# Ledger of designs, part 15: VHH binders against Mitotic checkpoint protein BUB3.3 (BUB3.3)

Target 1, 314 residues: Mitotic checkpoint protein BUB3.3 (BUB3.3), of Arabidopsis thaliana (Mouse-ear cress) (f4i241)
Amino acid sequence: MSGDRLEFENPIEDAVSRLRFSPQSNNLLVASWDSYLRLYDVESSSLSLELNSQAALLDCCFENESTSFTSGSDGFIRRYDLNAGTVDTIGRHDDISTSIVYSYEKGEVISTGFDEKIKFWDTRQRESLVFSTDAGGAVGCVTVSGNNLVVCVDASMHIYDLRNLDEAFQSYASQVEVPIRCITSVPYSRGYAVGSVDGRVAVDFPNTSCSSEIKYSFRCHPKSRNGRLDGVCINAIEFSPCGSGTFVTGDNEGYVISWNAKSRRRLNELPRYSNSIASLAFDHTGELLAIASSHTYQDAKEKEEAPQVFIHRL
Short names: E, the ipSAE of ESMFold2; O, the ipSAE of OpenDDE; V2, 0.75 times the mean of E and O plus 0.25 times the DockQ between their complexes.

## First folded at step 4 (VHH)

Design A1 (from e09b with E107Q; framework vhh_8emy_2; at its last look DockQ between E and O 0.01; V2 from the best seeds 0.00; counts 0 for: pae O 14.0 > 2, placed apart)
Fold by ESMFold2, look of step 4:
Structure A1 (fold): chain B 314 residues (1-314), chain A 121 residues (1-121)
Amino acid sequence: as target 1 above (314 residues)
Amino acid sequence: QVQLQESGGGLVQPGSSLRLSCAASGFTFSRYAMHWVRQAPGKGPEWVSSISWSGGSTNYADSVKGRFSISRDNPSKTLYLQMNSLRPEDSAVYYCAKHYYGLPWSQFDYRGQGTQVTVSS
């Protein structure tokens, strides 16, 4: 395995669900099924904050350096004041809330869940919930880029225009004809990259008129290499923020692989991690990659190994 | 809307066999791994077995390994559990569940009515 392992004062006691770097600093959020949101200062190599939310956390996001949010297994959406060290509930879904992102274009928090809803929260208002709409199914993952929100349901991408939320979403069938496990926006286009439960990556450019933006897909491993008929789930996919086209995938067998989306070629493979890759995150400069080596609950009879978080320097 | 209908339970004596079925609809059955979970009165849920979407990989709780066999028929959208050498401690309501990627089995949606298995000497 590659990178410097982060040390936590209190060990992470259950799966890491999501790593997120601040868009402005080297602060790293670590969301965990052990109910704690942790804020780690990678520059000083120290844990800044550890806040209990009373439920397993499935996703997190930054609004800014002082404020973050989580979605939880109890459906509650929680706001964290990172300076004061406090946690408040701002609302809920009627079932597990699987994803949460912040839209800087709208100044709003967007959450999704198994209640098949997309909910929009504006903490500047007296009542935080400002809009709710149909996702078209149980949401597995999301990405937001500019005025576009993409919500993944089964093998479909449901594309919403954040300026026209009263309109029906555009349904786009992914090239991966099996469930989408993870999605990220292409940083230099209106494209999207998805990872599937059977080990495929697809790069799609819905509604493009640019002739150089041609969709494609591939398997991260040839079936003969890994020997698995069903493939290996791609749990995480992230682009480097620089415009080179570099992105990374993390799979359920502990491999982190880098690719170039423009040349469509495999670049590097890091030494295998001891557990599944549950989450990946680039820092805002692209110089650091945070890697969660953690069980992902895909095997019910999973070997219990403590989750670990690594910082790989590029 | 995911719909799961379990059947095939009953009252049997120790050492008997039963075959449970689960009819699935409301999702693309052949794309998802499936599970059996059971719950005895006064106890929490217990994971029993799982099978991959293709049927190529199966797994079992230690308490049932060697006695139970999970299978699926993707054309008919049906999941099965063959239970042999039944014991009184296997008595429970049995539920099938669609796999939800990224969630522990204890969080799976098993809102079907389940099917009661009672093993009494």
Scores: ipSAE 0.373, ipTM 0.719, lowest interface PAE 3.3, mean pLDDT 88
Fold by OpenDDE, look of step 4:
Structure A1 (fold): chain B 314 residues (1-314), chain A 121 residues (1-121)
Amino acid sequence: as target 1 above (314 residues)
Amino acid sequence: QVQLQESGGGLVQPGSSLRLSCAASGFTFSRYAMHWVRQAPGKGPEWVSSISWSGGSTNYADSVKGRFSISRDNPSKTLYLQMNSLRPEDSAVYYCAKHYYGLPWSQFDYRGQGTQVTVSS
C-alpha cells in the first residue's frame, strides 16, 4: 500500500467520514462514525488529540489551527478547541447534519443537513445561529470558495452568494444527471469539480483572464477491469492547492487517481487500497495527500475492516 | 498505578525563569501525550502546554507562547516545562497531566499533586 499508514492508539472503530488538513500546518483532522474527532500531527507522526462527540461525525472543518467544527448524526454542530481539548455544542439541525464548512469571508460556520436547511453560525455572537435557509432538498455535499457557497442536492448544484443568501443565483443540474456524491472548488478559480455515484467526474471552470473555459465530464473507470459497465461511486475529489490543475479522485473500489484538469488526462494511479476511499485531503503545500481507506456504507462489497488512514507524498 | 510528581516550583520575581519537572510512573510514558495545566486561586484549571508522545509536536496556550517551552525525556519518563519571562499572572499551581484517549472527552485522566509557582515582586 502506497504511503505511510497512520497509527492510532485507539483504533478507529467505524467509518472515516472526512479528512481535513489544517490551513497552515500538517495537522490532520480525522472525523469518523465512531464519534471521535482526531487530530493527528503528520509531521511528528503522532496523535495529538482524540475527542468523543457521542454521535457519528459526518464532516469536519478547520477554522484555524486551534478551532474545528463537526457535523453530527444527531444533528448537532460542535465546536472544538483543539488546544484545550474541549467540545461545545453550537446548535443543531432537525435531522442529520451531513456537511460543514468554514467561510473565511464571513467568519461563519456553514452547515447543512437532511432537514434541507443551510445554517450559518457565528460563534462570536451570543446566539450562534445567524441565518437559516431552505436548500430545497436534502443536501449531500457542500463547498465554499470566497463568497460562493455551493450546495449539492441530489443531482443538482446550487450556488449561493454569501453576501445575498435569499436565493441561489445559479442552479443547474449536474451534467452527470445522477446524484452528486462529492464536490470541491478549484483553487484560484471559480470552478468546481463534482463526483457522482455512477463514477463520473464533472469539471467546470469559468472563463478567466488566464484560462479558457473548461467544462467537461468523464468516467473515471470507463471499463472496469471486471467488465462491469456500472460506474463506481466517486466519494472524494480534491484539487492540489499548488494551482497545477491537478486533482485526485477516490472511489468505492479503492482507487486514488490523479488527473490533469486542463488536459483531462490521467496522471497517476496509486495502488489499490483494501477498502473504499472515503476521503481525500491535500496539505496546504500539495505535497502530502491524506487518504482514508474505509467503508462508506454505500457498497455491499465494502470490507468490514478497521479504517485506515495513509499519508502519501507526492 | 499512574503516578505523576511535579517539582521545581517556587517564589520568583517577575522576569525570572523556572524549570518544572514531572516524574511519571505506572504507565508507558512514551505512548502518551503529556500536558501542563495550571490553576490559580479562585480560577478554574487552565491548559498551558502539550507535547506529543514522541516530543515532535508541541502546543502552547496563547498566554505562554514564546515564553514557555515543554519537553520530555521518554527514557527517564520525565516531563519538563521551561518557564521564561515569568509574570505575576503566571502564579498558580502547575500540574502535569497524562493524556487520556477515552470517553467522554479525551484530555486528561491523571494529574499530579502540583507544584506552586508564585511570581511576585
Scores: ipSAE 0.000, ipTM 0.246, lowest interface PAE 14.0, mean pLDDT 89
ESMFold2 (binder alone), look of step 4: mean pLDDT 87; pTM 0.883

Design A2 (from e09b with Y100W E107T; framework vhh_8emy_2; at its last look DockQ between E and O 0.01; V2 from the best seeds 0.00; counts 0 for: pae O 8.4 > 2, placed apart)
Fold by OpenDDE, look of step 4:
Structure A2 (fold): chain B 314 residues (1-314), chain A 121 residues (1-121)
Amino acid sequence: as target 1 above (314 residues)
Amino acid sequence: QVQLQESGGGLVQPGSSLRLSCAASGFTFSRYAMHWVRQAPGKGPEWVSSISWSGGSTNYADSVKGRFSISRDNPSKTLYLQMNSLRPEDSAVYYCAKHWYGLPWSTFDYRGQGTQVTVSS
């Protein structure tokens, strides 16, 4: 298998839900359904922190090198002091909280859940919950870029301006026309890429002064190549932060594929991993790609094996 | 109405110190994090420092870390910025803000005129 496998003294006992690199270091957060948030120092190849959160963790994000947040199956949003090794609850959803992101623009944590709420948290305030709004449906995935918050509900995308959260200023059906499984923002652009449950990727770049509009969709695994009748769910999509226009996809069959967003061409395909790709994350330089091979609790032929995390050097 | 009034700026030499103050009114001061931002001529606003509602947590821009200290007195509804080892590049109008929205630093909730800090030999 390509890449260096991370070694955990205590094995991950359930699915990995999210990998996140820190913004400035090679620290990697690993959130998993086994209720643990792990901080791994990739540079030293050592686990630096392991904290039990009492509930399955569905997502995680960094605020900075010292602070992270998680969304839990119990609806709770938790704050972690990564230096002190402490966990605090900052609030909750009325149902499963499925996504969490940090807005550097707003300086707030944004969480979503099956309660169809978008909640904004500012831990600097006496009252952490500073705003709550209705998403209009169960939120599948979210991403934030600059002042834009994109919330995916089923096959639809809703874009919010963080400066005006009364309602989405743009709502439209995704190009994939099927439920969106994952979304990522395009670096240095207002663009987005989404992965769908049927194996399609849609990329949408707005027309900027520097680039023409790019809007297209494609299947990661065309039938002609592998004889597949049905698409394979894309669980993860991430852009390299280096601005090359390269993004990677991870699917339920264990394939990690890199693509050129401009040319729409496949660049590279890593050797197939033993399980589904649950999450992907680039480090801040784009030189490292973290890969979680894990079951995802989807109807895929997933293996009942312990999740594995790999670091691949690009 | 939210009001923030900055004071304490002036002309000083490099290496000197200044203490800025911000008098807050029109809101429950002790409930909100407070921020200092600055804007130099020809440049956009720059976030300088923030302090949590309780004062228990503080953050600083890398450019001022180790030199500046933010503090607050909730009973008097006053925010402070102690600026030590001042440099010419610290010259700017300094504003107190109740809310700030990252980069671009164009959206701040401040009501004051700011206070001019000029560091020059």
Scores: ipSAE 0.017, ipTM 0.264, lowest interface PAE 8.4, mean pLDDT 88
Fold by ESMFold2, look of step 4:
Structure A2 (fold): chain B 314 residues (1-314), chain A 121 residues (1-121)
Amino acid sequence: as target 1 above (314 residues)
Amino acid sequence: QVQLQESGGGLVQPGSSLRLSCAASGFTFSRYAMHWVRQAPGKGPEWVSSISWSGGSTNYADSVKGRFSISRDNPSKTLYLQMNSLRPEDSAVYYCAKHWYGLPWSTFDYRGQGTQVTVSS
C-alpha cells in the first residue's frame, strides 16, 4: 500500500464507487454505496461534510466549490449544497444511474443510466431537466471533454457533439473488443483511454486531425504474471492533468500502475493494495493521487474489508 | 431487452444430478461474465457460481464447491450448471444473471423467471 491513509471519524461502511478532486482545490468527494457523499479537505486532513442521499451512490461530480451532484442506485439525481449542507433531488432515471459528470462548456450536469438515457440538467432553469436523448444501450461509463461526450455501451464508445445533440451519435468500436469498464479523456487532445474488463488499455483518437495521435492498445499484465486466462478488470483509468502524458490504471487485484501515453511505456507500479482499486483521482495540479482500495462487487467471493482511501504524493 | 430463460429443474432424490440451462438473448453473451443465483422460500438470494466471459475462470460458493460445475457455450448463448450429489438444502429456485461490472450480482433485474429444483428424501 502507498500513500497517506485518510481518516474518517465515521468509517465508510460500504464500497467506494468514485473519488473526485475539485478542479480548483484539493477538496475530495468520496461517493459510497453506504449512501453518503463525503467531502474531504486533503490539505487539512479533515472531513468537511457528510451528507446522506438515501441510496447507494455510483458516481459524483463537482459543479464548483459549493455545488456537487450524485447518481445513485435508485436512479435519482441529487444536488448537494456544500456550504449549507443540504441535499435536494432534482430528477431521476427510470433505472440505475451509473454516471454523472459536469460539462463546463454547456454549464450543465450530464447523467446516464441503465434506462439507456443521457439526461442533461440545468439547475438555473425552472425545470432542471433540459434535454434527454438515447444512449443506444445501457451506459457503463462516461467522459466529457470540451464539446465531446463519450458514453460507453459494451465495447463501443458512443460519441456526442454537445453543440449538435440532435445528431445521431458516432459509434466507435474500442480496440479492446470486450466490455469497457472505465474511460477517461486525454488532456489537451481529442483522445480517450479505456480500461477493459479483461485487463487491457486502449488509447483511441476518434476524429483526430493530428497525425502523431496514433491509436494503440496493450495488456497491463503479461498473462503469465497473474495466471489468469481472462485478465484482471481495469476498474479505473485517469490522466495527470499536467499534459505530460502520464496516466494511471487501477485494477481489481489492487495494483496501481502508471504509464506514459506518449512514450507508451510503463513508468511505475505502486505496492499492491489489500483490496481492489475502485477509483483513482488526480488533484488539479497532478501532484496528488487519491486511491480507493475497496471491494467493487465484481467477484462474489470477494472479501468485503472496510474501504480505505489513500493520498499518494507524486 | 436482456432476456434469460432458465430450464432443467425438477424434483429429485438426494444424491441425484441435474443440469440447468440458461438461454440468453438481447445482449452480447460472449462479452459478459455470468452467474447462477438461488433463492429458497423465505430466504434472500444466495450466490452459487460465476464464470468469466471466455469460460476460463470459474468460482463457487463453499456450499456447492466440488459438487456443482458451471460452464458456457458462447456460440449458442447458453449458460449451464451441472449439479451433482444434490442435497435437500440445495432446494431453491435457480436463476442465471448477467454480470454488470462495478455492481453487485444482486442487481439482477435482468434475471429470468427461474427454474425450481426440489430435493426431497
Scores: ipSAE 0.298, ipTM 0.666, lowest interface PAE 3.6, mean pLDDT 87
ESMFold2 (binder alone), look of step 4: mean pLDDT 84; pTM 0.859

Design A3 (from e09f with S31R S35H Y59N E107K; framework vhh_7nfr_2; at its last look DockQ between E and O 0.11; V2 from the best seeds 0.00; counts 0 for: pae O 3.6 > 2, grease 25.3 > 24.2, placed apart)
Fold by OpenDDE, look of step 4:
Structure A3 (fold): chain B 314 residues (1-314), chain A 121 residues (1-121)
Amino acid sequence: as target 1 above (314 residues)
Amino acid sequence: QVQLQESGGGLVQPGGSLRLSCAASGFTFSRYAMHWVRQAPGEGREWVSSISWSGGSTNYADSVKGRFTIARDNVKNTLYLLMDSLKSDDTAVYYCAKHYYGLPWSKFDYWGQGTQVTVSS
């Protein structure tokens, strides 16, 4: 297994749902289905914080080095003071909340859930909920970059302008009607990349003054030598923040693969992990890659063992 | 064709117990996580519980935690929900649902017809 395995005093007792590095440090958030949000200092190789929310955590995000948010299976959106070690509820969805992101442009937390709602929260206001809109379906994944919010519903992707949330200004539907499992924004671009349940990756870079338009899709695992026609679900896709155009994919078979977005070439493949890759995260420099080897409740081939988190130096 | 058939519902007094069953066919039952969801009159569908393919991991909504137990028999292709300490708020149609491949908590792709659970004095 490539990388250093993080050691937890208390083992993670359920699946890891999301890894996130802090914007400025080597602090790593680990959200898990065991209802704990963990803050791990990768530099000191120590767990700095462990907070129980009493519900499975499906996603997390940083606002800054001192504040994070989670989406819970109980529908609650929670704010964490990472310094004080306290948790506050800021609001809720009427069903499972599945995704949470922070918009630095608006200074708002954006959450989605199975209630088919996109909710916007401003914790600076007395009433935290500032806006709510209908996503048109159960939201699976979201990403935010600048003023663009991308919301994935089943096999469709909807792009919202945060300055005008009345309607999505762009909507895309997959021709193959394959659900999107994960999405990420391209650094320094209005682009995005998506991973699907059938093992496909789609990359879309708009033409900018700095880059030519790139739009393509590919299968991460072409027909394995063993003739398996069945694609492997891509659970995670992340771009290196360094602007190199490198991105990594993680799948249900435990493979982490790096790619060059411009050349469409596979760069490197890490040794196979023992379980599915549930989440990937780059640190702010792009030098560290956090990898969660964990069951995702998707496949019988997955192991129901304690999840493992690795730090890989690139 | 995927088929899910719920049974075991009925009328019960507050504090009572019920056992729901879901018979699955048309897919490899042992490969998929399974879920229970419920829908009360006039309300949307609410997730209740989930169980991994092997039964080794279980999850519950806060509203039912400590009272309900999800289980499965992969040999019999059957999903169960043991409901104890039932409350009036538990009144709903209960559905078993197959896990939709691709998301941990994704939209369910297959549902049964449901079984009515009524908790009333």
Scores: ipSAE 0.022, ipTM 0.479, lowest interface PAE 3.6, mean pLDDT 88
Fold by ESMFold2, look of step 4:
Structure A3 (fold): chain B 314 residues (1-314), chain A 121 residues (1-121)
Amino acid sequence: as target 1 above (314 residues)
Amino acid sequence: QVQLQESGGGLVQPGGSLRLSCAASGFTFSRYAMHWVRQAPGEGREWVSSISWSGGSTNYADSVKGRFTIARDNVKNTLYLLMDSLKSDDTAVYYCAKHYYGLPWSKFDYWGQGTQVTVSS
């Protein structure tokens, strides 16, 4: 295990679903199946707050330093006032809500779920739900970058132009032919990187006219394993924000590996974590990597003990 | 909508064999891991076996290992459980389940009707 382990007075009692750093500070959100959203100040190594939402949390996002949102297993979308320490419900999906992100281009919260809907929320309005459209299937993961929203359904990326939501989405098959588990936007690029359930990474550039941005794919653990028939699910993939092409993957066997997308080389592998890697997050400078070592409910025989969160300094 | 329909259960004597089937529709079957779960009268659900999307990896609860075999046919979109050397303790309703990546597939109410297996006492 690498990095400084975060200490919690009240241990995290169920899976960590998502880690998110603030885009402005080293405040870290921790969303968990134990129904708590936690805000941790990495600079002071202290828990700033924990708020019970009475449903398992599957994803979270910052709007700003004082406001965040979660998506939950009960389909509810919740708003958190991080200064006042309060929670409000702003709306609902008709099934599990799997992902939530904030679009600075639209000033809106975007949520997705198993009801196959993409919902747009503006909490400045009397009625927060301002738009809803079809995702084309149950959404497994999402990313937003500028005016592009990408939702992953099975092995496909469904791409929406946030300026023209009345138009049907563009469907783009990823180079992996199996379900996409995680997706991230490539910094300073129109590209996306996906991690698959069978241990592959693909870097795709669906809407670029630049032929020098060449898509590719590879297996994350070709040299570290033997005798294994199926790959290990890639649960998390994140780019360093600094534009170096450095990204990290976290898999269901506890490995965190860094790569360079430009040279296509494996850079470093951290010592194996005791549990699956459920989530990864870079801070806004790229100097810190938050790592959630947590069960993910992907293996029926896995041990469901208290998850751990680590800060690895780069 | 995901549809899972179990069949092949019945009454069998101890030491006997049964072959359960699960017909799947409403999703791309060949892309998802699948599971068998059972529930005895008055008890919670117990995981029995799992198979990867390709069929290349299988896993079994200790109570059934060596006696049960999970298999799949990705052309016919069908999951199977071959049960040999059946015991009274195997009496239960058997359900198949689709895997949900990143979610506790075993804890949600996405179940079919199940198929009853009864091992005569």
Scores: ipSAE 0.402, ipTM 0.732, lowest interface PAE 3.0, mean pLDDT 86
ESMFold2 (binder alone), look of step 4: mean pLDDT 86; pTM 0.872

Design A4 (from e09b with W105Y E107Q; framework vhh_8emy_2; at its last look DockQ between E and O 0.10; V2 from the best seeds 0.00; counts 0 for: pae E 7.7 > 2, placed apart)
Fold by OpenDDE, look of step 4:
Structure A4 (fold): chain B 314 residues (1-314), chain A 121 residues (1-121)
Amino acid sequence: as target 1 above (314 residues)
Amino acid sequence: QVQLQESGGGLVQPGSSLRLSCAASGFTFSRYAMHWVRQAPGKGPEWVSSISWSGGSTNYADSVKGRFSISRDNPSKTLYLQMNSLRPEDSAVYYCAKHYYGLPYSQFDYRGQGTQVTVSS
């Protein structure tokens, strides 16, 4: 298996939901359904923090090196002091919270849930909840870039301007016309890439001063692998932060593939992992790629083994 | 077809103990986290406890923490809930529920018919 496997003194006892690198260090957050948020120091190859949140964690994000947030299956949004090792609840959804991101421009945490709400949190305020709006459906995935918030509902995408949150200023159906499983923003652009449940990737880059317009879709795997008419679900898409235009995909068959967004070419394929790729994350330099091989409980072929996290040096 | 069958409920005095069981079939039991949820009359469903597929991780609602213990036997495909120091407020129908990891669905995709637990003096 390609990369160094992380060792946990206490094994992860349920699916990994999200990997996130810190913005300035090689600290890696691992959120999992076993209700633990783990902070792993990749540089020292050691677990630095393990906190029980009493609910399955579906997503996590950094504010900075000392503060992180999670969305929980109990609907709660939690704030973590990574230095003190403490957890505080800042609010909740009326149903499962499914996604959480941090807007550096606004200084706010943005969360979504099965309650079909998009909630905005500012921990600097007396009341943390500063705004709530309806997503129009169950949110599948979310990404934020600059002033743009992209919310995926089924096969549709809605783009919000964080400066005016009354309504989405743009709504359109995915190019793949199937449910979107994951979304990521393109660094230094207003572009995005999405992965669908049928194994398609769609890339959309608006025309900016720095880049020409790019809009295309492709299948990650050829139709003929193993006679399956249906593509393999893409669970994760991430762009390298270095601005190279390289992005990686992870799927339910355990494949991690890198692509060049501009040339539309496949760059590299890592050896197949034993389980589905549940999450991918680049460090801030783009030199490290964290890979979660884990159950997603969507594929009957998944192995009954503990989740594994790998660090791959690029 | 997924089947969950709860048993072990009954009428008991405050301070007593009960052990609930849930027999599972129709899916690979050892691959899924399992939950206990309860519903009292006039109230919505309340999450009580969860256990990971391996049994290595357990979680509890604050209301039952320290009193209830969840466990599982994967070979026999059985889920358990040991309830100690029962209180009147624990009275409810208790359901075994299968975990669902997919979006945009709820965390539970199947539950049994439930077993009645009544705590009364």
Scores: ipSAE 0.025, ipTM 0.379, lowest interface PAE 4.9, mean pLDDT 88
Fold by ESMFold2, look of step 4:
Structure A4 (fold): chain B 314 residues (1-314), chain A 121 residues (1-121)
Amino acid sequence: as target 1 above (314 residues)
Amino acid sequence: QVQLQESGGGLVQPGSSLRLSCAASGFTFSRYAMHWVRQAPGKGPEWVSSISWSGGSTNYADSVKGRFSISRDNPSKTLYLQMNSLRPEDSAVYYCAKHYYGLPYSQFDYRGQGTQVTVSS
């Protein structure tokens, strides 16, 4: 395994669901099924806080350095004051809430879930819930970039214009043609990269006629399994923020692989981690990659050992 | 909307065999792993078995391994559990469940009434 292991005063006792770096610092959020949201200062190698929410956390996001949010298995949306060390419930989905992101363009929190709703929250208002719309199915993952919100339902990307939420979403079938497990926005572009449950990766450009942005797909596997037809779930996909076109994939067998989106070539493959790769995150500079090696309950063969989080320097 | 309908339960003697069925609708059955979960009175849910979307990989709880066999027929959207050498501790309501990617097994998407299996001596 590669990178420096983070140490936690109270061990993480169930799966890590999501890692997120702050967009402005090397503060790292760690959301876990053990119901704790953890904030770790990677620069000083110290745990800043650990807050219990009484439900498995499935996703998290930063608003800024002092405020974050989680979505949970109980459907509750929670707001965390990272300075005061407090948590408030701001609302709820009627089923599991699978994803949560912050839109800096709107100044709003966006949550999704298995109740097939997309909910918009503005904590500056008397009632935090300011809009709710249909996702067209149970939402598996989301990304937000500028004024575009993309939610994934099975193998489809449902694209919303945040400026015109009263209009119907546009639906695009992904080239992976099986359930999408993870999605990320291509930096400085209107494109998206997706990873599928069966080991495919696609880079799609739904809203462009630019010939240099040609969509493509491939089966993502480690060098040791090159040429195999069967694949392993791609749990995480993330672009480096530095604009080089580098992205990384993490699969359910513990492989982290970096790729270049322009040349479509494998750049590097890290030594295999002992457990599934549950989440990946670049820091805001692209110099650090946070890696969660954790069971995901997607394959009964995966190791159900204590989750670990590593920082790999690029 | 996901719909699951279990059948095939009943009252049997120890050592007997029983075959459970689960009819599925409201989702693309062939794209999801499926599970059997059981719940005895006064106890929490217990995972029993899982099968991959293609049927190529199966797994079992230690308590049933070697006695139970999970299978699926994707064209008919049906999941099966063959239960051999039944014991009184196998008595429970059995549910089938669709896999939710990225969620723990304890939060299975089981929406059916289940089917009662009772093994008496």
Scores: ipSAE 0.013, ipTM 0.442, lowest interface PAE 7.7, mean pLDDT 85
ESMFold2 (binder alone), look of step 4: mean pLDDT 84; pTM 0.856

